VH-VL binders against q8zy40. Designs and how they scored, part 26

Target 1, 190 residues: q8zy40
Amino acid sequence: MIVGVVDYTVGNIGSVLTALKRAGAVPVVVKGVEEAGRVDAVVLPGVGTYEAAYALARQFKEVVLEKPTLAICLGMQLLFESSEEGGGQGLGVFKGRVERIKARKVPNIGWRYTHVVKNSEIIAEGYYYYLHSYGVRWGENEAYTAYIKLEEKYVAAVERGHIIGVQFHPERSGRTGLELIKRFLAVAKR

## First folded at step 5 (VH-VL)

Design Y12 (framework fv_zagotenemab)
Fold by ESMFold2-Fast, scan of step 5:
Structure Y12 (fold): chain C 190 residues (1-190), chain A 122 residues (1-122), chain B 112 residues (1-112)
Amino acid sequence: as target 1 above (190 residues)
Amino acid sequence: EVQLVQSGAEVKKPGESLKISCKGSGYSFTSYWIGWVRQMPGKGLEWMGIIYPGDSDTKYEKNFKGQVTISADKSISTAYLQWSSLKASDTAMYYCARQEDFWSGYLDFDYWGQGTLVTVSS
Amino acid sequence: EIVLTQSPGTLSLSPGERATLSCRSSQSLVYSDENTYLAWYQQKPGQAPRLLIYGASSRATGIPDRFSGSGSGTDFTLTISRLEPEDFAVYYCQQYGYKPLTFGGGTKVEIK
């Protein structure tokens, strides 16, 4: 399977490309919607600044709605309605607002136990690696699949159909992250 | 100084209700999980469940789900383990223990209460 | 559910001897950040358990050098290099990588 990784031009996507190859995919770098139209699935990576990522990612909204999508960290945040970071606007795929994490330690860095509240074919409960200063507060929402505990609960994963967003970095989460990417690819192929 | 202080020993009859306590001090009670561990006479340690006092989020080990209720009152920094109807098989030492679930990534039980002995006999 | 198997069930030794205790996990506990979410506890008669080792090999505060943890993946070892009288106790391994948290069945280190 050919998987397009959207390049926001300002971050290193090498770990995402490597993880996709290890999971059995053929990753290609994508900068435009025409290129994205030719791939089997899309990854919105978690690198770069919100403003730079949004400027490029906004053109891919239709692709995200039509193709299997894995959105990582910043990529997940871009799918929400609004954000306190950058320009403040998101793609509006998921309801909710991205806000600066309220905690004594910001950014949230390290391994966190990710609690899964819904059965998922892709998101398994366990430890994943986090690196973020902004997040989505947990609440009652059909798309909210997993949370982490900081001073408050924050969304760790969201799902709706073929669109999967994760706040953590599966490409940096060892075996658990690799297995998540493998499950994403398996579901995308069906 | 971090301390977990548990309530005193209990002697009960089958069918009676019971609620034992675990009071935390010397740390931010709402920022750590409190787990409950059972040790039956002459046997090993069994994890029963865990609660995050900040929002009362609870997780139970499958064998204990429905058998006990874990709760907490953050206003007095106290966690509870409760039975609606005790059985003779509930006779055991019960420990509470503190566990971190964020910032460091480690979830080992770093501080333990002294234990509450529960004896259920007719 | 992750199952931890400890062996031997009982280890009979004399003070001054080396103790080697095994804990085997039904699933790998290693993560790429080099953390292994396995702990060792000591329980003396009439006392609550005491944390000895966390992360498979890190000694908890105040634990003497004679205690060491090793292993990765599914096979773990607690070693006590020279048994002191106060070390005769029951030892438990515990994984905390995934919920539900699970303990091994324990190894009793007793005087021969």
Scores: ipSAE 0.007, ipTM 0.492, lowest interface PAE 9.9, mean pLDDT 85

Design Y13 (framework fv_zagotenemab)
Fold by ESMFold2-Fast, scan of step 5:
Structure Y13 (fold): chain C 190 residues (1-190), chain A 122 residues (1-122), chain B 112 residues (1-112)
Amino acid sequence: as target 1 above (190 residues)
Amino acid sequence: EVQLVQSGAEVKKPGESLKISCKGSGYSFTSYWIGWVRQMPGKGLEWMGIIYPGDSDTKYEKNFKGQVTISADKSISTAYLQWSSLKASDTAMYYCARQEDFWSGYLDFDYWGQGTLVTVSS
Amino acid sequence: EIVLTQSPGTLSLSPGERATLSCRSSQSLVYSDENTYLAWYQQKPGQAPRLLIYGASSRATGIPDRFSGSGSGTDFTLTISRLEPEDFAVYYCQQYGEYPLTFGGGTKVEIK
């Protein structure tokens, strides 16, 4: 399976490419919607600044709505309605806003237990690696699949049909992250 | 050939500072976690903390947080364990160890350094 | 934090005998991905620990097949089917399913 990784032109996507290859995919770097239209699935990576990522990602909204999508960290945040980071708008795929996290130390860095509250074929409960200063506060929302508990609860994963967003970095989460990517690929093949 | 080479034995007095090192070679240093494990004389293994050299992310066991600092310099593939003020109770063998390639998904320690013996006495 | 309890503390056996070492976890180590994050290490006097088993039952590279790991949930066993002279050492279990990472207290396998 060919998986397009959107390159925001900022940050290193090498870890995502490596993780996808290890999961059994054929990863390709995409910078335009025509390229993304020809792949089997799309990944919005978690690297770069919000401003740079939004400038590139906004053109991919239609691709995200049409193709199996895994959105990682910043990529997940871009799918929401708005963000305090960069004072910007998001793609509006998911309801909610991204705001600076309330935690003793920001960024939230390290392994956190991710509590799954809704059945998912892709998101398994367990430890994942986090690295973020902004997040979505947990609340009552049909798409909210998993949370982490800092000083407050924050969204760890969201799902709607073929669109999966995760706040953590599966490409840095060892076997747990690798298995998540494998499950995403298996579901995407259907 | 994957290797972790630690600095030599140290003999110190209480109140002195110390920084010991663990140099990785034969693999991508920024792609693996490096953990620190203490073993007091005649005792078992104690996990102290871990660092991801690619971004210097650290996790500490609660009893070591504030007692030691774990850091890494990815330009020379070296991780460090540092004390600002040593105590006699810090006398121990200190091991660094690499977590299995995290793309393989395990946080077990597949390669270990030879250990650095730290003796703190008056 | 997850507490690992190893038993017995010392096991005195002769070469050729079977060694069975126990490790009990205060919490289940089977996660939703169905992996079990438990490892076993061997440490000889004056040496660094050596990984024997990971994932509760998978042998690390270069480890002889006389070493086997078994168990699930909270109860784990390391078995050495036929002790060789080089196997007399201290053995530690370790969980790596959650932080902080924790080790058992160790079981010393010594010559009778």
Scores: ipSAE 0.000, ipTM 0.468, lowest interface PAE 13.7, mean pLDDT 85

Design Y14 (framework fv_zagotenemab)
Fold by ESMFold2-Fast, scan of step 5:
Order: C-alpha cells, then sequence, then structure tokens
Structure Y14 (fold): chain C 190 residues (1-190), chain A 122 residues (1-122), chain B 112 residues (1-112)
C-alpha cells in the first residue's frame, strides 16, 4: 500500500516514514494534490507550525474526504473548524475548536492512558505518547472516539468513516502505536 | 544552574541572511519550550514565537510568520532564530526565554538569555 | 488574540513611595483549572526582563516582598510598597494562558 505523507515543508517526518515502513506500507512524501491523488491512503503528520501546515494542508481537504486518512497530532487539529493557533482557521472536517489546553502541566508530554468510549477497529484503549499544548475539549459528539483526562477531558481520537484523527503520536508510541498503524492499513485496504 | 546563553551582537546589511542562537544548559533541553521575544529600540516586548526542542514543534505570532524561522538542534541544546533576508526594520534586541516546569500550573522561574542585538543598516 | 492594556504609561515617583501599576485584559484570564496565567516582568535599560510575579499573585523565587500582585478576571495590579532606587524600571504584564502569548505596552516607573 502506497501511503502519502503530506510534507508541510517544515518539521522532520522521518519517524512517521519509518513507522509506516515497519507497519508494511510504502510511504512517499507528498507536496501537492496531484501526488496525493495517486496514493492509496494519506497521513497528515504531527510536525511543523500550524500556520505552515494549514497553508499547505488546505489544498488536501478533498483528498482527505475521499481517501483513507490518518491525521496525527497537529494533523488531527487541522481537521477541526478553527484553532486558537495560527490564524484560527481549520479545514472544517470535524466540528469543534482547538484551544490551548488547560492543565497543571503544559505541554502535555509523556505516556497517557487513552480511554476509548466507542468501538473502533483502529483505536485501541491503552497508553500512547503525547506531546501537545493545544487540544479539543471533550464533549458529546458522535465522531469523538477516545479521550484523555488531564484537569479536564480532551479528545484523544476522532473517527468518521475512513478519516481517523489522533492527538497522540503513534509513530512514537512503541508497539502500541505500530499496531494502530497496522490496523489503519488493514482497514484502508478494504 | 539553569542558563540560556545567546550569540553575540550582529551588524548586517539589508538583504543578508542571519542565524542567531540560544544555548541552554543545566536542565533537560528537550523538556521545556524556548520562546523568542523582540524589542525594537525604545519599544516594548513582542512575543515572536516558541519551539519545543524535543520535536521542533513551533508556533509563531502572526506578524512574524514568513519573516523568521525558529528551529532547534537538540544534540547541542541550541535554539535558533533566522532570517533569509534582513530588513532595516529587523533592527532590535532579540531575547530567548525558557519557561520553568509547569508542574503546578504556576511559573516559579522564567529564565532569559542576555539578548542578541541585531543592527541592520546599509 | 488577548490584548493587555497597561496604565499609566509613565509613573513619576520618589524613593520610599508606593507604586501601583494596572494591567487590564480584553478577556478573562481565569481558566477552568482555576489558575490565572498572568505574569509581571521588570526591565532595566540594557538588561533582559526579570520575572517578578506569576499566577497574578505569586512572587517568583528571589523577588523581594515589597513586590505584590493582585487581581482576577480582567483587572490586575502590581504594587511596589516602598520604592527602592533599583526599582525605577519599565514593568510589563504578560498573559501566558493562550497562544499567542501577549505583553502589555509597559509602564515606566521613573524618578520624580
Amino acid sequence: as target 1 above (190 residues)
Amino acid sequence: EVQLVQSGAEVKKPGESLKISCKGSGYSFTSYWIEWVRQMPGKGLEWMGIIYPGDSDTYYEKNFKGQVTISADKSISTAYLQWSSLKASDTAMYYCARQEDFWSGYLDFDYWGQGTLVTVSS
Amino acid sequence: EIVLTQSPGTLSLSPGERATLSCRSSQSLVYSDENTYLAWYQQKPGQAPRLLIYGASSRATGIPDRFSGSGSGTDFTLTISRLEPEDFAVYYCQQYGSSPLTFGGGTKVEIK
């Protein structure tokens, strides 16, 4: 399976490329929609600035809507309607606003237990690695699949059809993250 | 002891590139954010942006987007602020600052570098 | 973007007097974790800023007890109970609860 990793022109995507290879995919770096049209699935990585990521990612909205998509950390945040960071605009795939997390310790860094509240073929309950200062506050929403509890609950995963967003970094989550990527690929092949 | 040591003063011409540095010591460099703050001569403090050295995650204030690039090299505990093409309006003192551990949700210390004076004139 | 407005712009006082500096936020800085993310900094000519107060009212380590912060929501005050010669400086408030982090315009405390 050819998986296109969107290159926001900044940030190191090496760990995402490595994790995809270890999961059995053939990752390619994608910089434009024509290239994204030729891959089997896409990954919106979790590295780079929000502004640079949004400026490039906005052209891929239709690709995200049409192809299996795994959006990681910043990538997940780009899928929401708006953000407190970088111009405030998101792609609007999911309803909600990204805001600076309100927690005793910011950024939220380290291994956090991720509580799954809906059955998912891709997102398994357990520990994943987090590194973020912004997040989506938990609430009643059919797309919200998992949460973490800091001082209050924040969205850890969202799903709608073939679109999967995670706040954590599966590419840095050891075996647990590798298994998530493998499950994403297995579902994407259907 | 926690220290942030910045590179020395720079005198440049418009159109030249520049990269200034902020080296952290006495703490886990990859575990804390590094902020960049500008102060133009006779003016107040302006927050420019911030980087998390552990993964180079960066955020910019809107007025600095496209004007500067913030980066870090965690192997040498150094953060950078760089311009591809300097303008006379970039003449300012530039500070880096590290926020203390937010463990309690409070900021017990905020460590600042000594500043790097950048002068851009023809 | 949260806007911080400091007043007065300049405060002319003599050593031994009390200084009261205001910082007003365009929106409430009381967050759901009940912390207030407002700090005060002192800057002397040619020097980097120095943290005085964080969390609106907590003195940073090493800061003399003549410095105190108060206020909540949108209205904040820095008080210097009895000015020493080294206290004549520019003071900035900063909110650090929401990105982008923003500073007030500063209040210069100058010798009369």
Scores: ipSAE 0.000, ipTM 0.428, lowest interface PAE 16.1, mean pLDDT 83

Design Y15 (framework fv_zagotenemab)
Fold by ESMFold2-Fast, scan of step 5:
Structure Y15 (fold): chain C 190 residues (1-190), chain A 122 residues (1-122), chain B 112 residues (1-112)
Amino acid sequence: as target 1 above (190 residues)
Amino acid sequence: EVQLVQSGAEVKKPGESLKISCKGSGYSFTSYWIGWVRQMPGKGLEWMGEIYPGDSDTYYEKNFKGQVTISADKSISTAYLQWSSLKASDTAMYYCARQEDFWSGYLDFDYWGQGTLVTVSS
Amino acid sequence: EIVLTQSPGTLSLSPGERATLSCRSSQSLVYSDENTYLAWYQQKPGQAPRLLIYGASSRATGIPDRFSGSGSGTDFTLTISRLEPEDFAVYYCQQYGSSPLTFGGGTKVEIK
């Protein structure tokens, strides 16, 4: 399976490309909508600034709605309606706002146990690596699949059909992250 | 043969800058993490942080963030640990160690450098 | 931060005896993939640490079969079935499932 990784032209996507290849995909770097039309699935990576990422990612909104999508960290945040980071607008795929984390220690950095509250073929409960200062507060929402508990609960994963967003970095989460990517690819083929 | 070779011992005064190195050979340098571990005289091992040379992604233990900089130059398969201003409390043995490709599911330190002794005294 | 507590601090034993070293974690180290990310290292004076055991129980390449690791959850053990003169060293446990990576304080195995 050919998987397009959207290059926000800021930050390094090397670990995502390596992860996809190890999971059995053929990763390609995508910078335009035409290129995205030729791939089987897309990944919105977790690198770059919110503003730079949004500027590029917004042109891919229709691709996200039409193709299997895995959105990582910043990529997940781009799928929401808005963000406090840079006062930015999101793609509006999911309802909600990205806010600066209200916790004793910010950024949220390190391995966190991710609690899964809905049955998922892709998102498995366990430890994943996190590095973020902004997040989505946990609440009652049909798409909210998993949370982490800091001083308050924050969304760890969202899922609706073929669109999967994760706040953590599966490409940096050892075997647990690799297996998540493998499950994403398996489901995407259906 | 996998090897990590570190730069030689350093004797410095407080306030001086220092950059020590760790050169990998015998494996794909960009496919493994390089971690840095401090051991103060007569004490145990402390993880300082790590870098993935393939994308220069770095993670620091909180108490070392801002105190040191970890970097790598993949063109010469070398990782670095740097201080802008040394303190007497930085006197220690510093080890680099590679962490197995994280996609194998194991992040243990399978190969270690010989260590660089850093002595900071006035 | 996960804290690893090793006990005892010092074991005084003779060659040929069995050594049993303990490492206790402040949190469970069993993850959803059912792997346990705990390693054991040996360090001799003036030398770099050497990996002995990874994944709580898997012996690293080149490590003699007298070394074995066991345990799960929060309680882990390194066993040396029959101490050789070369085995008198300091042993460290390490967890690598959660950042920051953390080491135990070490157990010194010294000759009686």
Scores: ipSAE 0.000, ipTM 0.478, lowest interface PAE 12.6, mean pLDDT 85

Design Y16 (framework fv_zagotenemab)
Fold by ESMFold2-Fast, scan of step 5:
Structure Y16 (fold): chain C 190 residues (1-190), chain A 122 residues (1-122), chain B 112 residues (1-112)
Amino acid sequence: as target 1 above (190 residues)
Amino acid sequence: EVQLVQSGAEVKKPGESLKISCKGSGYSFTSYWIEWVRQMPGKGLEWMGIIYPGDSDTRYEKNFKGQVTISADKSISTAYLQWSSLKASDTAMYYCARQEDFWSGYLDFDYWGQGTLVTVSS
Amino acid sequence: EIVLTQSPGTLSLSPGERATLSCRSSQSLVYSDENTYLAWYQQKPGQAPRLLIYGASSRATGIPDRFSGSGSGTDFTLTISRLEPEDFAVYYCQQYGSSPLTFGGGTKVEIK
């Protein structure tokens, strides 16, 4: 499977490329929509600043709507309607707003138990590695698949059709993260 | 050292099924892609598809999707190309080849099997 | 699908001459990682193809330095600086940056 990784900043996506290769994919770096049109699936990585990421990612909205997509951390946040980080707009794929998290420690760093509330072929309940200062507050939404409990509940995963967003970093979550990427690839190539 | 050895020539009739093989040796079979390439008599090379034996991820050229099945058995380091119903137009030389570094686009070596001639006639 | 067009279809040359073979892609083959996923193969009658060049310009192991590749984007060239008798063969370009992988139609280099 040829997987295009959207590059918000060259050199920041090494762990994602390595994880995709270990999962059996052929990762290629993508900066334009024409390149993204030539791949089988896309990954929106969790690196860079919101401003820089949105400026580049906004051109890929149609690609995300058309191709299997795995959006990681910041990548997931870009799929929502707006963000407090940088006061910016999101792609509006999912309803909701990204807010600075209300937690004892910010950023939220470390392994957190991720509670899955809907049956998923890709997202398995368990521990994943998190590193974020902003998040989407949990609420009633058909796409919300998993949450973490800090001082408040925050969205850990969203799904709608071929679009999967995760707040955690599967590329940094050991075997559990690798298995998630493998399941994403298996579903994507159906 | 590194070798890809293909099964012997086949003579078949239209409508018959066929499975040909490509056995890798001298390297980690699950760490490299295996591609299949067709060459009709007197014609050029046609890429058919590719498989990653480690997880059986397969890619096909659209004209071969549904016409052939590419598979691999990592326990015996063997890749396969299979037809459920052969046609006279399937008459060709079939090659398997190892793709070393598909991701980076950089290759140290390239290894090809010797080819399997498939003849389909009534 | 990416279509590769090779020209000319046939080159008739003598040993010692320079051969220049063209491969044109229907789409740019440069990805944002700055790699160009284009290879050149040599095939002699009755033999499997042999890799000559990968990444548009990198010579494969054991390939003589008279073979060189160049080009970027959509226009690529294989150059054989001084033809030896063993170089008379069919040459194919291949892109391997996007699935499905595709080959050009080939250029036959034959003795004049």
Scores: ipSAE 0.000, ipTM 0.420, lowest interface PAE 17.1, mean pLDDT 84

Design Y17 (framework fv_zagotenemab)
Fold by ESMFold2-Fast, scan of step 5:
Structure Y17 (fold): chain C 190 residues (1-190), chain A 122 residues (1-122), chain B 112 residues (1-112)
Amino acid sequence: as target 1 above (190 residues)
Amino acid sequence: EVQLVQSGAEVKKPGESLKISCKGSGYSFTSYWIGWVRQMPGKGLEWMGYIYPGDSDTKYEKNFKGQVTISADKSISTAYLQWSSLKASDTAMYYCARQEDFWSGYLDFDYWGQGTLVTVSS
Amino acid sequence: EIVLTQSPGTLSLSPGERATLSCRSSQSLVYSDENTYLAWYQQKPGQAPRLLIYGASSRATGIPDRFSGSGSGTDFTLTISRLEPEDFAVYYCQQYGSSPLTFGGGTKVEIK
């Protein structure tokens, strides 16, 4: 399976490419929407600034809506309606706003236990690696699949059909993260 | 010193079950994948599958899935390759080998066991 | 599945000579992260394989500098600059950038 990694920012997508290869995919770097249209699935990586990422990612909204999508960290945040970081606009795939985390220590860095609240073929409960200063507050939403608990609960994963977003970095979460990517590929191939 | 030590040679008849072992030492056993490679007499190397002993996650090459079972017991740092019913075509040298589980992209076999010769004949 | 083709099947040389072994991939092994996921293994008679080269050109720990790997994309070469008696063995290339992991058919380096 060919998996397109969207290159919307300059900033070390090497770990994502490596993780996809280890999971059994053939990753390719995608610079434009026509290239993304030719792959089997897409990944929105979690690198760069919100403003720069949004400027490039906005052209990929239709691809995200049409193809299996795994959105990582910043990539997940781009799928929401708006963000306090940078330009304020998101793709609007999921309802909600990305806001600066209210916690004793920001950024939220390190391994955090991720609580899964509904059945998922892709998101397994356990520890994942986090590195973020912005997040989506937990609330009532059918798409919200998992949360982490800081001073407040924050969305750790969202799902709607073939679109999967995670706040953590599976490509940096060791075996647990690699297995998530493998499950994403297995489901996407169906 | 990293070392993989495999169980001794086996002589079996078709239809018999068999379980061979690969014991790791000198490293964190749960932090590396253990792959299994078959070499039929006078032939080349064939990857069969691998296991991550930390959680027993396995992946098989499609032609070996259902033919063998790969498992591990992390409490004794040992991986296993098992057949429920051997065939004459299973006659081969079987190697275990260690693969690194880093997000760096290296899955080469850096250390190998000495091999277990399995002979299946009537 | 990525197919690796090694040539020649047998290479007959004398000690002291240079050996050049080829491995061709059915598709490019240079990925977008610029890494090349190709390894070379040596198997001496009656022994387990030994890793010689990983990443197409990096020597594994303890491997003598007479062994070198080169190439990119679909064409790869293992070079032994001056054959020693202990170098007469079968050599296998392997790709590990895509599942399933695949090996070449091997090149036997034998005494002429």
Scores: ipSAE 0.000, ipTM 0.454, lowest interface PAE 14.2, mean pLDDT 85

Design Y18 (framework fv_zagotenemab)
Fold by ESMFold2-Fast, scan of step 5:
Structure Y18 (fold): chain C 190 residues (1-190), chain A 122 residues (1-122), chain B 112 residues (1-112)
Amino acid sequence: as target 1 above (190 residues)
Amino acid sequence: EVQLVQSGAEVKKPGESLKISCKGSGYSFTSYWIGWVRQMPGKGLEWMGIIYPGDSDTKYEKNFKGQVTISADKSISTAYLQWSSLKASDTAMYYCARQEDFWLGYLDFDYWGQGTLVTVSS
Amino acid sequence: EIVLTQSPGTLSLSPGERATLSCRSSQSLVYSYENTYLAWYQQKPGQAPRLLIYGASSRATGIPDRFSGSGSGTDFTLTISRLEPEDFAVYYCQQYGSYPLTFGGGTKVEIK
């Protein structure tokens, strides 16, 4: 399966490309919608600044709505309506606002137990690696699939059909993250 | 609640092998890095290396790579520092410490073991 | 690679006085806009080091408010607003923004 990784022109996507290859995909770097037309699934990576990422990612909204999508960290945040970071606008795929997290230590760095509250074929409960200063507060929302407990609850994963967003970095979460990517690919092939 | 408990003092001869331990409790052992720091008698602190017990990823200060081996057994929440052949210059206090905050493997240490004194003399 | 220089090597003061300890880095420790990777540790004779400050200015859990950290880039300060008898110890700065991790040479705070 050919998986397109959207390049926001900033940040290093090497670990995402490596993880996709290890999971059995053929990863390719995508900068425009024409390249996105030639892939089977897309990944919105968790690297770069919000403003730079939004400027490029906004052109891929229809691709995200039409193709299997895994959005990682910043990528997940771009799918929401707005953000306190950078430009403030999001793609509006999911309701809600990204805000600076309220915790004793910011950024939220390290392994956190990720609690799954809805059945998911892709998101398994367990430990994943986190590295973020902004997040979405947990609340009542049909798309919210998993949360983490800091001093408040924050969204760890969201799902709507073929669109999967995760706040953590599966490409840095060892075997647990690799298994998540493999499940994403298996579901995407259906 | 969080604590790191190290093995007891060792008195060794040059050429002998040694393996000292650091056992973590009160937290998820596989979710934090464990670092090793050397302090020679009357001297300052010197970083040796780190390990992430969840996947055994290791990083060494270059002068210690090949001189020591850092390992971990996550089933018993224990990290190890090992020498195949000790030298008199290895005489020092050895500390283990856990690290929560990191960025691409760059760390600070929030909890420390009590230290293991290693004396190597002829 | 990154060299941390602490000064003075020894600071002789009386209980109740303010202590100001310096740590200078050979290069900037700011990785990103919000992050400065510098920590301060206290070590008493025969004991393991204890984390006081991380991120240049954030006080670690359980550390009294008389301890404060400040600075950015290459110039950092640990301040003890009024020395208690238990504060006479050796203090080390450490950078954790770049591999390998490095410590300063230490500043001994001793009773005058």
Scores: ipSAE 0.000, ipTM 0.443, lowest interface PAE 14.1, mean pLDDT 85

Design Y19 (framework fv_zagotenemab)
Fold by ESMFold2-Fast, scan of step 5:
Structure Y19 (fold): chain C 190 residues (1-190), chain A 122 residues (1-122), chain B 112 residues (1-112)
Amino acid sequence: as target 1 above (190 residues)
Amino acid sequence: EVQLVQSGAEVKKPGESLKISCKGSGYSFTSYWIGWVRQMPGKGLEWMGIIYPGDSDTKYEKNFKGQVTISADKSISTAYLQWSSLKASDTAMYYCARQEDFWLGYLDFDYWGQGTLVTVSS
Amino acid sequence: EIVLTQSPGTLSLSPGERATLSCRSSQSLVYDYENTYLAWYQQKPGQAPRLLIYGASSRATGIPDRFSGSGSGTDFTLTISRLEPEDFAVYYCQQYGSRPLTFGGGTKVEIK
């Protein structure tokens, strides 16, 4: 399976490309919506600033709505309506606003137990690696699949049909993250 | 100092209801999970479930779901373990223990209550 | 579920001797970058368990340095370098890497 990784032109996507190869995919770098139309699935990586990522990612909203999508960290945040980071607008795929997290230590860095509240073929409960200063506050929403508990609950994963967003970095979560990517690819092939 | 104080021993008959308590002090009660552990007479330890008192988020281990109810009242820093209808097989020592859900998520349980002995006999 | 097997069931020793307790996991407890979710607890008769070691090798607050934990993957060891009279107790390992949370069956350290 050919998987397009959206290049926000900021940050390094090397770890995502490597993880996709290890999971059995053929990753290609995608800079435009025409290129994304030719791949089997897309990944919105978790690199760069919100402003820079949104400037490029906004053109891919239609692709995200039509193709299997895995959105990682910042990529997940772009799928929401808006963000406090950079005063940015989001793609509006999921309801909610990205805000600076309320915790004793910010950024939220390290391995966190990710609590799964719904059956998911892709998101398994367990430890994943997190690195973020902004997040989406947990609430009642059918798309909210998993949370982490800091001082308040924050969304760890969202899922609706073929669109999967994760706040953590599966490409940095070792075997657990690799298995998540493998499950994403298996579901995307259907 | 951090302390978890449990309610006293109980002697009950099969079919009766029971609610035991675990009161936390010396820390922010709403910022830590409280877990419940059963120890049958002469046997080892087994986890029953956990609750986050700040929002009453509760998770049961498979074998205890539907057998007991775990709850908490954050206004008095107290967690509860409840049975609607006791069985003789519920005779055991019950412990509460706290766990911090920062850092790596589930951390080990660092402070324990003294235990509540529940005896169910006719 | 992850099954933890402790051995021996009973360890008979004298004060001053070294105690070595084993805990074997049915599957690996090591996550990437060497995070290991394995703890050791001490329980004396009539008392609640007390945390000794977490993360396979980190001593809990107030635990004497004669207690040490080691191991990775599926094989873990609790070592008491020189048994004191107060160390005769039952010791349990516990994994907290996945649900359900599980304990080993315990090893009783008794005076011979």
Scores: ipSAE 0.013, ipTM 0.600, lowest interface PAE 7.7, mean pLDDT 86

